VH-VL binders against Uncharacterized FAD-binding protein C1783.01. Designs and how they scored, part 11

Target 1, 263 residues: Uncharacterized FAD-binding protein C1783.01, of Schizosaccharomyces pombe (q9us28r162to424)
Amino acid sequence: YGIFAAPILDVRVLTNPGAVKRTYNLCLDISKYPLLEGKDWKIGGSFGIMPPNSDAEVLHLAHLLKIPQHELYVTKVLRTNGGRWPTIWGEDKPRCLYTSLYHIFKWCSDFISKPPTKSLIRLLAEHTLNPVEKSVLLALSDFRQDESYCRICTQSCVTLPDILEAFPSCHPPVDHLISALPQLMPRWYSISNDPSLANKRLEMAFTVQEYHSPNGQSRTGICTGFLEDLALAFLKARHDGSLANKKFTVPMFRGVQQNPFAK

## First folded at step 14 (VH-VL)

Design n6 (from z1 with heavy chain T58K)
Fold by OpenDDE, look of step 15:
Structure n6 (fold): chain C 263 residues (1-263), chain A 123 residues (1-123), chain B 106 residues (1-106)
Amino acid sequence: as target 1 above (263 residues)
Amino acid sequence: EVQLVQSGAEVKKPGESLRISCKGSGYSFTDYWMHWVRQAPGQGLEWMGIIYPGDSDKGYNQKFKGRVTISADKSISTAYLQWSSLKASDTAMYYCARLGRDYWKGSYPFDYWGQGTLVTVSS
Amino acid sequence: AIQLTQSPSSLSASVGDRVTITCSATSSVRYMHWYLQKPGQSPQLLIYDASNRATGVPDRFSGSGSGTDFTLKISRVEAEDVGVYYCQQYSSYPLTFGQGTKVEIK
C-alpha cells in the first residue's frame, strides 16, 4: 500500500522495569527512504508511521462478525469507484486492488482508535435483532442526544468491538461496515535529530499509551503498542543472537512534513 | 450443489406440538445464516427468524417471538423450527432459506430455498 | 419495520409485452432483492442488490432503483414468467417483503 519499511538499527529502553509508563527509543535506517521532490529531513518536522491493527484485534473482530477463517484470507480483486481508499496514498481515482478481508482490517480500517460515529451506530442498530438492544443503539445514534453519546462512546473510549460484544444481537453487513469505518491514518512523530548529520539514522522516542476497555481489559494504542512489540522482539533477538537472521522494519508513511513554523 | 431439503407436510390439531426440519448440503452449513420464512395460504412471504448454525446464535421477528423456537444441529447440517402449541393461524407453507453473501460486492440475498413444508392446523 | 409496497398487486400481460413492477419503501433501503415464485414452487432469487441478475436469469429481466424506490422490468414477458414477484429488503431487521405482484399471461 505504498509504505516504506524502515529497518530498525537499534532499540533502547528508556524507562526502568516496573515504571508506570514504558518509553523506548528506536533508531531507524532512512538511507533508502524515498523523499518526495523538494522535501528534506529537517529538525522540527515530522514523519509518519503507518501501524497495522494487531492480529489479535483483527481476528477478534472477524470472530464477532462471524467471518469464517478461510474467507478472511481469501485474496480478491477489489475495484473502487474513486477516492483514495483503502489508504491515503496516491491520487484520488478508481483503483483495482488485490487484497483480502484480513488485509483490509489489518492495514486499512480503524476500528479501535476512534469511537464509532453516530452514523456507524445507526448502521449497527439497523442490523440488531433484539428490539431492546436496537432501541438503545438508536438512542445513541440520535443527534439530539449528544450527552449520552459522549458519555458512553467518547469518554469511555468505546470501540466497535466493544459495542459488538455489548450488543450480541448486532450483526452488520461486513461490506457496509468496512465502508463506514474510517481509514487507518499515519501517526506523526517529530524529527528530533538531523539524519544528514547522523549517517541517515532517524531517532524516535515513544511512550506506550494505555487504555482500559469498558470491561476493564487493558489496551494499548495502535501505534505505540505496535512499536513496543517490535522493540521487544528486536531486543529478544539481540539477546539470543538471532538478530542477524531476522528483519525488523517500521512501516513509514511516504511523506515528510516540514515545520509549519520554520518558514 | 447447494441444496436445502425440508421435512414432509404436517397435519396437526390446535394445541399440538410440532418440529419441522431443513437439511443443508453442498456447502459449509455452519458458516451461513439460515432463515425461516412462512407463507399463509394465498398470502405473501413473511420473515420469521434466523440462526447461525456455527454457534446457534438466533433471532426472531417479534411477531413470532415466544411462539416458535429456531434451533440447529450442526452435526447433521439441519435447522429446525418448532411450536409448543399450534394454532389454526399457523397454517402455512414454511420455507428455509440460506442467506448468501459476497463481502466484496455487498450482496446478501436468499440465494437458496428449501422446497417448503406445508403445515395444516385444523380442528 | 420497513414496509415495502409493490405496484401493481396484479397484472395481466400478453407474451412479448413489457412489464414494470415497482417497490416503494417507507425508508431508505441499501439492499433490495427481487424474487419470483412460480406456481407451486418455492421462491427463487431473480435480482439482487437492485440491479444484478441472479445466475440463470434471462437478460429480459432488469432491476433499478435506489433509496426508497425500486423497479423490476421485463422487456418481453414470456409464458414461463408467470408467478408472483416479491421485493425484499435486507437493510434493517426485521426483514420484510413486499406484498407481491401476481403476473399472468393472457
Scores: ipSAE 0.761, ipTM 0.884, lowest interface PAE 0.8, mean pLDDT 92
Fold by ESMFold2, look of step 15:
Structure n6 (fold): chain C 263 residues (1-263), chain A 123 residues (1-123), chain B 106 residues (1-106)
Amino acid sequence: as target 1 above (263 residues)
Amino acid sequence: EVQLVQSGAEVKKPGESLRISCKGSGYSFTDYWMHWVRQAPGQGLEWMGIIYPGDSDKGYNQKFKGRVTISADKSISTAYLQWSSLKASDTAMYYCARLGRDYWKGSYPFDYWGQGTLVTVSS
Amino acid sequence: AIQLTQSPSSLSASVGDRVTITCSATSSVRYMHWYLQKPGQSPQLLIYDASNRATGVPDRFSGSGSGTDFTLKISRVEAEDVGVYYCQQYSSYPLTFGQGTKVEIK
């Protein structure tokens, strides 16, 4: 199972302007999707979308980590000793990979969807200069039974960038941070039509998932935010008459089960 | 060629102020952490603190917090270590050192050092 | 803070001898580095991340170790290797150095 770049054929806005939630319908061209022998698409079936982190989120994290912009995009050859890292789709074998810090943060590392683990917070504490900040991070990383971590980190939807902003004297080593972050995982959606009857076009609906950061800033979920950005860019290009000169694709795959463990 | 050039030796009396400097050249000064390291006469090396010259983000070994000030002027690629009131125990060699980085190998050594500034504090 | 203890504190070697210097930490160290300070000079990087030679460092220098125990070896000491050797950790602030190992050549 590989990741397929499905072209967007059409976008419909399903909710009125100003509605409490925003819902869209996407029509995707799956005519070139490499189906296995004997497989087909079914109405109500599922497919996965592999959402990247936004460029804004990647650049913000790089800024917080003091990664110079010119180093963020430098491509290097990495050698692995097995496993599927940096993606869940790689073969489980030793490999040489050509990548960059940007690509790892953009496509491979999940620093938004889940709060940092206690183990990661302990790493942050060790690399924190201010003793007051360090003591707070040590308390959050305490492995004894304690509700502080759940109340502060998980219930408030705290992310790694949020911690780095709140603890400005924390300067962790970037390589250790990357090895400690979980891999980005696909999001699953239902097929709302029968693509075999609709000229190999897949229709799906999504509602933008919204929440507020600890400082009150509005945020969107990784996948639905990514899909909304694509949808709005498509609609703008159609309105402006520039659609023929642009490509809008969704990285997707048919019914591939999520890998139950990461590196 | 990366170079860290420090200001010259200083002879001071207790209670006087002093600022010593470290000028970086041959690299992007604002993109690397600069550290200060102390060596008392006949003694070993002791880490004092850091600064990121790009935004003046800084930190101190608590042993020296409130006793020295670390700063930088990025327009002239220069870091500073300053005392408001020297003590005889401040007699030491002071080094600036650049923190090297290699995100792919995880190397964070002091890869380049200044020549040192000898500070002598006596009556 | 992580304390680093070097052994021996000093040694005297003849040209061609093998020299071994150890560095023990009070807790696990992920990033351990070694420096040489020759007489009258600034420290210079020898080994980074336990085992990697810095640019221009002769292959007679090698490093090893992990966790709390690290070793620097000089396979065939030369007269120019005189000075004080320091280990240094970059795993927890405050950063710390070992107390130093003075190497003299006789």
Scores: ipSAE 0.739, ipTM 0.893, lowest interface PAE 1.1, mean pLDDT 86

## First folded at step 16 (VH-VL; from z1 with light chain D49Y)

Design j6
Fold by OpenDDE, fold request of step 22:
Structure j6 (fold): chain C 263 residues (1-263), chain A 123 residues (1-123), chain B 106 residues (1-106)
Amino acid sequence: as target 1 above (263 residues)
Amino acid sequence: EVQLVQSGAEVKKPGESLRISCKGSGYSFTDYWMHWVRQAPGQGLEWMGIIYPGDSDTGYNQKFKGRVTISADKSISTAYLQWSSLKASDTAMYYCARLGRDYWKGSYPFDYWGQGTLVTVSS
Amino acid sequence: AIQLTQSPSSLSASVGDRVTITCSATSSVRYMHWYLQKPGQSPQLLIYYASNRATGVPDRFSGSGSGTDFTLKISRVEAEDVGVYYCQQYSSYPLTFGQGTKVEIK
């Protein structure tokens, strides 16, 4: 995958306990970051984090799709004929990958960040048993009826799992579903310090994004939630003196972006 | 070895109730969808409905909805198809079929079938 | 519902003949399967996902196609191949079968 696992050197909580929003600062060791030729760390630029979906979300989706646990973790050899998949930066070439459904859902598929596309909803509709539910999904997938689709998109950030829960007779084929889901993309953060001048230390601050599903369940952003979990785990380990026995890393995208507006 | 064994032939009169069974063995019964398929005499195959024995999630072909009930008892790995009131038109061979799956090859065929249960409804 | 139409509805062949059966769908089908129902028996899986032979199926059977048009071929038919062949789609509920193709041996 070519993802760089950046060690976490330090974590700071930037907000007080009980704050409405939680903000953290991570210090990352980028001394071994494979910087591409011709690229450098520039303040005002950006770097990418490659967060996975949470285990909870993956298992929940697997449950909704009725994937048995033992099948979820079975390792399979996947051969591609070309393309960059499962990477977003790699060369266009065939690949042989060892993976599982779990790994695909965790690292490759974005089923939380955005509402399902009309095309995906159409797929869901086709595999819906209840005629009433099917008709509703078909209506939502209709390119001529944008208002209904826009409505669901604005309603509490509806996700694939939300749709599946709302339409319990929907049982899409898993392989087709996976193929229809967008890839999990890097989340970009601003470079606020020059690591070259700071002993190869990269500072990043982030605020945890929180939102509620249609059913009222609290959710966090994929990346900010992931980073918070790491931050809290790090702090806990530091507090109990077990930090030396644990490895905390942030998966970084192998590429930095320059600020096109930098003067 | 995966096997689906169905209950024996039934001869009934119109208006009578009936429940036929399909027992699965040789696989995890709760992890696979079970389907019912009908074949009227001299006719083709017709899909009737589906059940997931693990949680009894059930769906029907609208043609049969309201007239039949699909259920399962996972404790004995058995799926059921039942009528509250049979009609002469219900005369047919009834098959249970397991929906196979291969997520990596993209296949969902009926990989195993029961031997069929002949239901005859006549006055 | 997706309707599947097979052609022909019936055919008679001699042992060793090549047989071709087609299945046409009213809309695009991602998952197409073929079954053989021998006389007095339950249907049995023959071809899955358009072109894959099921376990134990002789290599004289082959499947092809995509979208709305699918084909089952028998390179050299044998007496044991007698029965009714059905195509079936799993791309949309309700699931549907073709009307069947009866294959007889002269």
Scores: ipSAE 0.881, ipTM 0.954, lowest interface PAE 0.5, mean pLDDT 93
Fold by OpenDDE, look of step 17:
Structure j6 (fold): chain C 263 residues (1-263), chain A 123 residues (1-123), chain B 106 residues (1-106)
Amino acid sequence: as target 1 above (263 residues)
Amino acid sequence: EVQLVQSGAEVKKPGESLRISCKGSGYSFTDYWMHWVRQAPGQGLEWMGIIYPGDSDTGYNQKFKGRVTISADKSISTAYLQWSSLKASDTAMYYCARLGRDYWKGSYPFDYWGQGTLVTVSS
Amino acid sequence: AIQLTQSPSSLSASVGDRVTITCSATSSVRYMHWYLQKPGQSPQLLIYYASNRATGVPDRFSGSGSGTDFTLKISRVEAEDVGVYYCQQYSSYPLTFGQGTKVEIK
């Protein structure tokens, strides 16, 4: 998808076991990172990570949408009418991609971190069988009413899966749903060291974000959860001596943002 | 080959109960939505409701809700439409139809239909 | 509910004639399909997603349209094309059909 796979050179756990928050530090090899012309690693700037959705979330969504498992992984040619979808890369144009539903949900669609738009909720309402449920969704999608929408969808951190679970008679068409979902975007982190002075090593500290769904189910942020999984896998491999046989990389956005005030 | 085979014609009186069936074969019965569509004599097609046999998730056209029950037995790949009390106005040809799908082409048509079950309700 | 109105309700054509059937929706439709019900038979899928021919459907059949207006065309009607044509929307529940267009051959 046009991302740079930065090798993980080292992982450190910065918090004690049982801590309220979990914090890690990753050391990334950016020696082969393709810097754009005129761009440089600068302290105070930021770099982007392109995390995928977790397999658990993807499979859960697939289940809610009643997508059979075998169909989820079928690879086919997807044709778009325009835009940058399903990725943020390249020119704004119609695209012909060889992909799968799994890959689209995994790498391209944000159905967890962004609250459903009113337009999306409208789509869901149109494909809801129970009249009571439909009425509620229509009310939420009403552009004339923002209070209920804000309270439920934004303040309560309601996600698409949460809505689908709460409204079991809602069965949207998958292609339309995918088209309506926002793109999975990079998460930006501050450059806190000078790689030029550290043999092209980029240090990255992050704290795992934790959230709760309306029903109380625990979830992690897309990116921090993803990074934690990588960190733990790396540590495990190092412990059991299998690190040399495995490749651990972080998907980085091919672009560095410079602090406009650092000149 | 995908096939939907429905039960035979029924002749009933008002007030009687009835259950008709639709058996699917040639595909994974539990993975596709099954719909019921009726056609009164000399009239057009009217959508009645749906069921997902995999988990028996059901939905109805509000016009028919409370009057009919849609169910399925996935062990024998069969969907059912039933009435507790028939009316003369229930006289119609009843079709089961599978909802096909192509996620990539955005297609969700009724790609296969049963042969229909004629239900006649008269005094 | 989205109402679908077909035009005409019936037509009579000669073999080889061009036939055009329209379907108008009360609101925008993303998924429109066409079915043919031949005399004494079950409906059969003819066109899916406005413009795609179903498997086995001759190329003399074509579909077009978007939004609220859709069209089914038969470039050269044949005797076997006799029946009632229905448009159907999958854009919102309840699913609905047009009232049908009866096509006869002179």
Scores: ipSAE 0.836, ipTM 0.935, lowest interface PAE 0.5, mean pLDDT 92
Fold by OpenDDE, fold request of step 22:
Structure j6 (fold): chain C 263 residues (1-263), chain A 123 residues (1-123), chain B 106 residues (1-106)
Amino acid sequence: as target 1 above (263 residues)
Amino acid sequence: EVQLVQSGAEVKKPGESLRISCKGSGYSFTDYWMHWVRQAPGQGLEWMGIIYPGDSDTGYNQKFKGRVTISADKSISTAYLQWSSLKASDTAMYYCARLGRDYWKGSYPFDYWGQGTLVTVSS
Amino acid sequence: AIQLTQSPSSLSASVGDRVTITCSATSSVRYMHWYLQKPGQSPQLLIYYASNRATGVPDRFSGSGSGTDFTLKISRVEAEDVGVYYCQQYSSYPLTFGQGTKVEIK
């Protein structure tokens, strides 16, 4: 869906083992990257990565929503009446897509990056069975009680799964939930080298930082975590000699951002 | 074929305890929410509560909270509605109903109903 | 709780007549369903998600509406359509039903 799968040519670990923050460098093959007319790879600009949610997060969410596993993977025909979905950059037109709930949660829905909106919390509250839990969620969704929302949701970086775990009697309808969730957006990284001068190789460095959820679970950024998993898998394959039999690609947004102040 | 079969009619006195049952068949009993709905004589339908048999997650209409208990035995695909102490006002037809779902169509109706259990409470 | 009010509470029609039943909600409803309870029987699903006929439901039945106002229509009522019709919402707990509309045939 307008995503370019950039092959990984090389991976370098830039930090020592045991580092609190882990830094990696990926070398991407962009020889087949479809540049739009008038767009060039310019240092100082940016390119976008389209990361998916991890399988663990998707399955966890599915569990919280009581979606049976067999239903999670069922392929369905989804017809849209218009818009750019499932992309944010495509032409506004009706589409007929073959997809699954798993794929929607993995590639389309952002339920981790940001705290639930008050509107989403309102939806959750409406579908909460326990009256005490419902009242709390209603209070959080109240625009007049912004302090509580900020304290509980924003400051603690509470996610949708965190809310669902904290309020076990909350069972929102999945279709409405999906419609209420923001789309997964590209994560932008700076162009630090000119691929035209480097055999069409794009270098990207990223740093993974772990943080803890309110329940103590270790988390990473969606994109940095995704990239780290790829990096480690690549290194493992290289180590065991299986790299030639495996394909490692990074999903790139089909578009580069120009920086008017780029050198 | 999906079927919900409920236990037979009950005649009780005030203060007595009662448990009625609803057995599901023809589908994965643990994967669907089961609801209880009552209908007093000559009255409309009233939602009582809900249970997810897979993990026995339950919820109640506050009107009935504390007076009834909803439970399930997934080993025999059966949901239960129980009173510890019946009142005359509990006289009604009680229905179990499965909550259907289609995540793609956005539908969550009561797609299958039991035949009902008539409970009569009189002194 | 979301309250649902049906109109009318009862009606009498002749075979072949058009029947219209409305359901008004105190708050916006995303999931509205219609049920028919024939005399001496359990309720049965008639219309789901405002406008979709359940399996086996004749095409003379139709549903429409959104937000707070919903409508059930029978284009040509038949003797077998006698019973009480209920609207029901699944947008908020506790779940609620309309008070019912009794349909009789003259």
Scores: ipSAE 0.893, ipTM 0.960, lowest interface PAE 0.5, mean pLDDT 94

